# Miniprotein binders against q53ft3, part 14

Target 1, 195 residues: q53ft3
Amino acid sequence: MFGCLVAGRLVQTAAQQVAEDKFVFDLPDYESINHVVVFMLGTIPFPEGMGGSVYFSYPDSNGMPVWQLLGFVTNGKPSAIFKISGLKSGEGSQHPFGAMNIVRTPSVAQIGISVELLDSMAQQTPVGNAAVSSVDSFTQFTQKMLDNFYNFASSFAVSQAQMTPSPSEMFIPANVVLKWYENFQRRLAQNPLFW

## First folded at step 17 (miniprotein)

Design R6
Fold by ESMFold2, look of step 17:
Structure R6 (fold): chain B 195 residues (1-195), chain A 83 residues (1-83)
Amino acid sequence: as target 1 above (195 residues)
Amino acid sequence: SPIQEEFEKLMERAEWHFEWAERYYEMGDKEYALLYFEFAARVFRKAAELAKKNNDPESYKEAIEYAEEAQKYAEEIQKELEK
């Protein structure tokens, strides 16, 4: 029903369903995460009159979860970008996840999505510092994706001395990837909405 | 008065949503602007209903006028999204 995307990581499309109306994604190494995208996969819409309240949970110094309302997703707003880098010292908020028996490891945070009536969602106030400009967030997210792609592709580069016949494999010269990366960065700087 | 305190709480919450709807609109996020104006209208109407049950016509008028304003903005944005 939901996806969760962090720059430089594989997209998560298999939420842990912890109740009929509650879904969770684990975010390991959350200290390195600045933004998260939560989105609907498009296969199962919210029932009429319902939507999703999106929470961020991180362990406090005692390992106890602290939950903060980031915002919402609905059929009319099916994806949203939230800033989480400034939330790790914030106060907890009221939340519907209760005392869920969810196994945690150190440095693992969670994104929780609670399917609720729109009338109930309207009674909630998100933390204001999670809000981002869609233009600014897209540019930052895209730049981090490009950095990740370049670093990933470069880790498979081989020198001419290491080349062996391998008819089942294809290789990309590393300088081609760098050239594409530089060109794409230039286009983003000229027009962040060029896509 | 507990009822007056509840009314003021609802009005504050609705105003919070209304202001964020305006901010999202200025940032270009029309989908969130629409959502938050709709939420503001819902909460203002809840405040109006409380004022009506309490026989407070001035509070009722205030809340319903804000609810109608929020709804009008939501309808305008919805038309923009449909173009």
Scores: ipSAE 0.646, ipTM 0.881, lowest interface PAE 1.2, mean pLDDT 79
Fold by ESMFold2, look of step 21:
Structure R6 (fold): chain B 195 residues (1-195), chain A 83 residues (1-83)
Amino acid sequence: as target 1 above (195 residues)
Amino acid sequence: SPIQEEFEKLMERAEWHFEWAERYYEMGDKEYALLYFEFAARVFRKAAELAKKNNDPESYKEAIEYAEEAQKYAEEIQKELEK
């Protein structure tokens, strides 16, 4: 139902579902993260009259979770970029995750998404509005991610003369990655929110 | 009184949403602007209902006028998104 994306990391599309209406993504090495993108995969919309409240959780100096409301995603706003670098020393807020049996390690933060009624979401205010402009920040973040993916994949490129036999491995031609990169950049330039 | 304090908290929450809706609109994020104007309208109407239950017609009028203003902005932005 949801995806979570951090610059320089693989996209996560398999949230841990901790309740019928609650989903969690782990963020290891969270202190190096400045922004996170939360988005709907597009296959399952929110039920009518509902949306998602998005929370960030990090361990405090005692290892106890601190949850902060970042903002919202809805059918009408299906993706958002949240700045989290300024939140890692903030105080917690009321949140729906407190009684859940979620396995946690001290160095891992979490993104939580709670499916709620729009009326309930309206009663909440994010901790300093962490959501950034979806157009400008999304374009910059996405371009950095595109460059990072292309550079990463290209760092493994070898010519046919450089290959050693590896019959148990699968390969893709490097031009497939280039075509993907070029197509994605073209679409992003025309419509930063094209998905 | 406790009811007047609750009314004031609702009005402050709705104003917070309204102001951020305006900022998102200025930034070009019409989807968030729409969402936050709709949230503001919902909370202003909740404040109006509390004022009506408390037989406070001046507070009712204040809250309902702000709710209608927020809803008007939301409807205008929705039309912009549909074109």
Scores: ipSAE 0.576, ipTM 0.861, lowest interface PAE 1.6, mean pLDDT 79
Fold by OpenDDE base, look of step 17:
Structure R6 (fold): chain B 195 residues (1-195), chain A 83 residues (1-83)
Amino acid sequence: as target 1 above (195 residues)
Amino acid sequence: SPIQEEFEKLMERAEWHFEWAERYYEMGDKEYALLYFEFAARVFRKAAELAKKNNDPESYKEAIEYAEEAQKYAEEIQKELEK
């Protein structure tokens, strides 16, 4: 249902479902992370009148999880970017994830998504410093993400002459990926928040 | 009174949503702006209902006016997104 993206890292599409309405992503080496993108995979929409509250958890000095509400995702806003770098010294807030015995290593943070009623979400106040403060920061993040994806995809590119028969596999021409990339960059330049 | 305190908390929360909606709109994130204006409207309406139950017509009027304003902005943004 959800994906999580950190620039320079592989996209995470397999959230740990810890409850019927709760999903968790692990973020190793979270100290190096400035921004996180949370997005819907598009396979399952939120039920009508529902959305997702997005939380960030990091271990405090005692190793206890500190949860903070970052913001929201909805069917109308299926992806959001959050700044987490400034949250490391923040105070915890109320969270729906309770004392989950998630084996936490000191270097691993978590993104939690709680599926909730929009009316309930409206009663919550995200931490202000989790919002992306500038279009420039967002653009830089997106560009790094796109470059990473392009480089990753390109690393698997082979010429037709180099292809081995694999009838069970589908192949995408590298030029398709390039065209998509160029188009995306153009749109990003025109409107950094076009998506 | 406890009811007045609750009303003020709701108004403060709704105002928070409203302000952030404006910020997101200024940043070009229309979808988030829309969401937060909708949240603002919902919470202002809740405040209005509370004021009504408390027989406070002035607070009711204030909350309704802000709810309508938030709703108006939400509708305008929705129209922009549909173009």
Scores: ipSAE 0.607, ipTM 0.866, lowest interface PAE 0.7, mean pLDDT 85
Fold by OpenDDE base, look of step 21:
Structure R6 (fold): chain B 195 residues (1-195), chain A 83 residues (1-83)
Amino acid sequence: as target 1 above (195 residues)
Amino acid sequence: SPIQEEFEKLMERAEWHFEWAERYYEMGDKEYALLYFEFAARVFRKAAELAKKNNDPESYKEAIEYAEEAQKYAEEIQKELEK
């Protein structure tokens, strides 16, 4: 249902579903991460009147997780970028993921998505410094992210002669990825917040 | 009173949403601006209902006026997104 992307890292599309309405991504070496993109995969929309609250968790000085609300994703806003670099000294709570048995490593942060009613989401206030503060910062991050994704995808490219029959797998032509990349760059140049 | 404190908390939350809606709009993120104006409107309406239950017509009027303003901006942005 959800994907998570850090610039310079592989895209994550396999969230750990810790509850019916809760999903978690692990972020190793979180101290080097400035921004995170959370997006819907497009396979399953939110039910009517529902969206996702996006949380960030990092270990405190005692190794205990500190959860902070970053923001929201909805059917109308299926992707969002969050700044996490300035959150390391912030306060948080254990809810809504605190009661979940999630395997934690001291060097690993987490992104949590909780599927909630829009009315419930409206009752919450994200941390202010998680918002992208400038269009320029967003553009720079997005460009780095796109470049990394393109390079990653291209690394798996094989010629037709190298393909082995696999009826259970679907294949995407490399040219499709390139066209997507070019179109995305064009739209980004026109409007950094087009998506 | 507990009711007054709750009202003030709702107004503060709604104002937070409203301010961030404006910021996102200025940044060009119309989808987030829309979302936060809608949130502002919802919370202002909740505050208004609380004021009404508490027989506070002045607080009710204030909250409703802000709710209407937030809703107006949301509707305007929605129209922009549909073009």
Scores: ipSAE 0.608, ipTM 0.866, lowest interface PAE 0.7, mean pLDDT 85

## First folded at step 18 (miniprotein)

Design A43
Fold by ESMFold2, fold request of step 22:
Structure A43 (fold): chain B 195 residues (1-195), chain A 83 residues (1-83)
Amino acid sequence: as target 1 above (195 residues)
Amino acid sequence: SPIQEEFEKLKEEARELFYEALRLYEKGDREEALRLFRKAAELYEKAAELAKKANDPESYKRAIRYALFAQKYAEMIQRELEK
């Protein structure tokens, strides 16, 4: 139903479903994480009138979980990016994960998603510095992905004088990749959700 | 007690039906998923009645919440089938 992505790590697409309405992702070595993306896979939507409250949990000095409300995902806003770097010493908030109040492994945090009525979610207040603009964060991650692809592809570029003949292979001129990169950047700056 | 035993039986049966309904929905078997969500909702409501008789308000609230959740999935799937 949900995915969880941290920059530089493999995306997680198999949440641990700990109750009918509660899903959890483990985040090992959470102290090195500054942002987390939570998104809907598109396989199972929320029912009409429902959405997901997204929480972050980290172990305190005694190993007990401290849960904080980050924000929300819904069918209408199916992806969100949350800054967690400022939350690793913050206070907990009221939360629906009471069954998870057990000692937890040090350096492993959790992202929790609680499926709730939209009316109930409207009455909740996320921690003040957790939510980022989902469009701004989407743009930043998209730009990083774009740069990574271009840098990788361009590192294999050779001039025609340096090529060894290989008539069975297909080739793409490097300028085609560059033009695509430049056009993508321009369009992303004008409309981050164009793709 | 008999009430606690029946409550746990209904709750676990409803949970299994709920999870199976989700799996069926993901596989595209919407008609069977609809049937199972409706059955799960019925069982959660019966479990809620038993929790109320046992004077267990937290279990009551939880069972009612799950019944509503199952019902809302059933409503969603019914609307999809009518399209």
Scores: ipSAE 0.717, ipTM 0.900, lowest interface PAE 0.9, mean pLDDT 82
Fold by ESMFold2, look of step 21:
Structure A43 (fold): chain B 195 residues (1-195), chain A 83 residues (1-83)
Amino acid sequence: as target 1 above (195 residues)
Amino acid sequence: SPIQEEFEKLKEEARELFYEALRLYEKGDREEALRLFRKAAELYEKAAELAKKANDPESYKRAIRYALFAQKYAEMIQRELEK
């Protein structure tokens, strides 16, 4: 139903469904994460009149979870970018994940998604500055994503002399990746929202 | 108690049907998914009635929430089938 993306990491598409209306993603090494993208896969929509409240959880100094409401996803806004770097020392908030038996490691944060009525979601207040709507934040995230893709793809580049016969593998020429990266970066600099 | 034991049995059965209905919907088996969402909603409603009789308002609220969620999916799928 949901996906979770952190810049520089593989996308997660298999949330832990911990209840009929609750989904969780683990975020290892959470202290290095500044932004998270939460999105709907498109395979199962929310029912009419419902949406998802998105929470961030990290362990406090006693190892107890601290939950904070980041914002929302809906059929009409099926993806959102959340800044979490400023939340890793914040106060907990009212949340629906209380007594649930969610297995977690103290060094691992979590993204929780609770499916709720839209009317109920309208009564909730996200922690300040979590939702990202500014062009500067989008540009930073997008630049890091593009740099990560280029570096990842380039790490698999093979010179003509080092190519091995491997019919089950697909290859791309390194210069095509460079050209794509240069063109995309130029367009992003001209209009950070051109996508 | 017998009431609490029956409540947990109904809730577990409804949950299994709900998860299977989601899997069926994802595969495109909308008619069977619809039937299972409706059955799950019915069982959650019965569980809610047991919680109400036991004066357990938290279990009542939880069961009603799941019943509504299953009903909403059933309504969505019914509309898709009539299209």
Scores: ipSAE 0.673, ipTM 0.880, lowest interface PAE 1.1, mean pLDDT 78
Fold by OpenDDE base, last read:
Structure A43 (fold): chain B 195 residues (1-195), chain A 83 residues (1-83)
Amino acid sequence: as target 1 above (195 residues)
Amino acid sequence: SPIQEEFEKLKEEARELFYEALRLYEKGDREEALRLFRKAAELYEKAAELAKKANDPESYKRAIRYALFAQKYAEMIQRELEK
């Protein structure tokens, strides 16, 4: 019913169904993961009036699972991208998984999907900045971010003749920044999910 | 208690039917999937009644939730078969 994708890893198409309405993917070595894609396989749609709440679970310092609501998938939005790299410092949220999902190992996180009524889902608030709406939106955001950085860095550019000697400081040639920018853009264009 | 035992029996039977129904649906056997979802829903409803009698609101809520879920799938499949 569901799939899970981490860039650079094999696609997971076999969720563990821990309950009638609960599905779980294990994410080993989760600390290296920046983004995760959750998607419907297309084999089983949600019934009318239902969708999926997507949660992320990681072990806290005591080994206890911390759950956070990432966002949603629906028949109308059958896939979503979530940023999880910054969530490890977040606070736990209310979740429907209860004791069903005990963290197996400290290095393994979980993606949980809870099939719920759409009306109930509408009352839930995902953690901030977790949801990346679409690949296109992410690409646009990334491009804007890169442009912002480049513009910022370039605003400090001076010619060598204009430089004041500061032997304690290291300098990066502007061309290096430009080259990095161009390479990153090319990579993003080739594979927007390279991260 | 006998009530709790019967509840667990119904719940497990319903779960098995539910899982099998999903599997059958994925395989394209919509008619049998429909049958099993309906049966699962009935069993969950019976389980819910037992939970209510046992004054176990959590089990009741869960059983009702699963009954609804099974019913929703049954309705979905029924509509597909009518097309």
Scores: ipSAE 0.790, ipTM 0.932, lowest interface PAE 0.5, mean pLDDT 88
Fold by OpenDDE base, look of step 18:
Structure A43 (fold): chain B 195 residues (1-195), chain A 83 residues (1-83)
Amino acid sequence: as target 1 above (195 residues)
Amino acid sequence: SPIQEEFEKLKEEARELFYEALRLYEKGDREEALRLFRKAAELYEKAAELAKKANDPESYKRAIRYALFAQKYAEMIQRELEK
């Protein structure tokens, strides 16, 4: 249902469903993470009138998890970018994950998604510094993400002669990825918030 | 207590159905997913009633929340099947 992306890391598409309405991603070495993208996979939409509250947890000085509301994802806004680097010294808020016995390892943070009614979400206030506020920061992050994706994808590029038959796999021509990249760059340059 | 035991049983059964319903929906089996979400909703509602009898407001609220969630999925799938 959900995916999580950190620049320079593999995309996570297998959230741990800890409850009917609760999903968790582990983020190892969270100290090195500045931004995280949370997105819907498109396989399961939210029911009408529902969305997801996105939380971040990190260990406090005592090793206890501190949860903070980052923001939201909905069918209408199926992805969001959050800055988490500045949250490490923040105060925790009330969160829906407190009752869950989630084993935490030092240096591992978590992204939690709570499926909630939209009306309830509207009453929640995300931490102020979690939203990517600056166009420049967003652009830099997006560019880095795109570069990482392109580099990753291109590393698997093979010539037709080098292809090994794999009926279970689909292949994308490298030129398609390049065209996508170029188009995306163009659109990003025109409007960093085009999506 | 017998009520608590029955509550836990219903909750667990409902959860299993809920998870399976999600899986089936992703797989494209919308009809069976619909059936299981409806059944899950019913079980959560029953669990909620037991929690109420047991004077466990937290369990009640959670069960009602899950019942609603299951119902919402059922409604969503029903609408999809009608299109």
Scores: ipSAE 0.761, ipTM 0.926, lowest interface PAE 0.6, mean pLDDT 85
Fold by OpenDDE base, last read:
Structure A43 (fold): chain B 195 residues (1-195), chain A 83 residues (1-83)
Amino acid sequence: as target 1 above (195 residues)
Amino acid sequence: SPIQEEFEKLKEEARELFYEALRLYEKGDREEALRLFRKAAELYEKAAELAKKANDPESYKRAIRYALFAQKYAEMIQRELEK
């Protein structure tokens, strides 16, 4: 039902369903994570009048979980980006996940999604600055992701003369990647939500 | 107590049906998913009644929440089937 993405890591599409209305993703080495994307897979929508409250949990100095409400996902907003890098010093908030008997290592955080009534969600207050709600913040994040991808892809660039024959592999010209990058940047500048 | 045991039994059965219903829905078997969600909702409601009799408000609230959730899925699927 849900997916979780951290830049530079494999996408997670298999949440642990800890209850009928509760889903959890593990985030190893969470201290290196700045942003997390939570999204619906599109296989199961929320029922009418329901959505998902997204929480972040990290271990405090005593190893106790600290939960914070990041924001929301809904059928109308099936994906969201959250900044979690600055939340490590925050106070815990009320959360619906209770005492989960999950063996936590000190380096592992969790993303929790609670399926709730929209009316109940409206009464909840996310922690400040967690939701990349500003168009500017979203644009900055997307730009960084694009730059990361471009840098990664370009690091493998070779001239045709330098290519080793590999009949089993397909190759894409570097100029195609560049054109895609430029076009994407232009579209992003025009409408950050063009997709 | 017998009431608590029956509550736990109903809750577990309802949970199994709920999870199976989700799986079936994703697989595309909407009719069977609908049936199981409806059945799960009924079991959760029964569990809620038992929790009420046992004076366990927390269990009652949880069971009611799950019953509602199952009902909402059933309604969703029913609407999809009518289109």
Scores: ipSAE 0.785, ipTM 0.931, lowest interface PAE 0.5, mean pLDDT 87
Fold by OpenDDE base, fold request of step 22:
Structure A43 (fold): chain B 195 residues (1-195), chain A 83 residues (1-83)
Amino acid sequence: as target 1 above (195 residues)
Amino acid sequence: SPIQEEFEKLKEEARELFYEALRLYEKGDREEALRLFRKAAELYEKAAELAKKANDPESYKRAIRYALFAQKYAEMIQRELEK
């Protein structure tokens, strides 16, 4: 029913169903994770009037799980990106997962999805900056990614006079990167889902 | 207690039906999935009544929640079959 994606890792498509309405993904080495994508597989939709509350759980200094509400997925919004880096404030939220008898190693966090009524979800408040805003979040994420790439590439820019001869190397003019960046931004602004 | 034992029995049976219904739905057997979700809902409702008799409000709330969830899936599938 659900999938979980961390950049640089294999996609997870088999959540552990711990209850009729609860699903869990394990995230090893969670401290190296900045963002998590949670998405519906499309095999089973939510029933009408229901959606999923997405939680993040990490062990505190005592090894006890701290749960935080990240945001939501619904049939209308079947995928979401969450920033989990920096959530180590130790402030736990109320969560529906109870005392799960999961042998936790200190390096393993969890993503939990609770299937709930939409009306109940509306009463919940996600932790402030975890939900990369829906369209804004994807756009913001994409924009940040683009900016990161552009800044990285531009940091290697040199003038022709500064170039060391390297006949075996291929070079891309900085203007090409800039033009690509501008074109991509324009397309993204026109239609965030242009691909 | 006999009531608690019967509650656990019903809960487990309902859970098995619920999971099987999900599996069948994914396989495309909508009619059988529908049947099992309806049956699961009934069993959860019975379990809820037992929890009420046992004065276990937490078990009651959980059973009612699962009954509703099963009913919602049944309704969803019913609508799909009518299209």
Scores: ipSAE 0.787, ipTM 0.932, lowest interface PAE 0.5, mean pLDDT 88

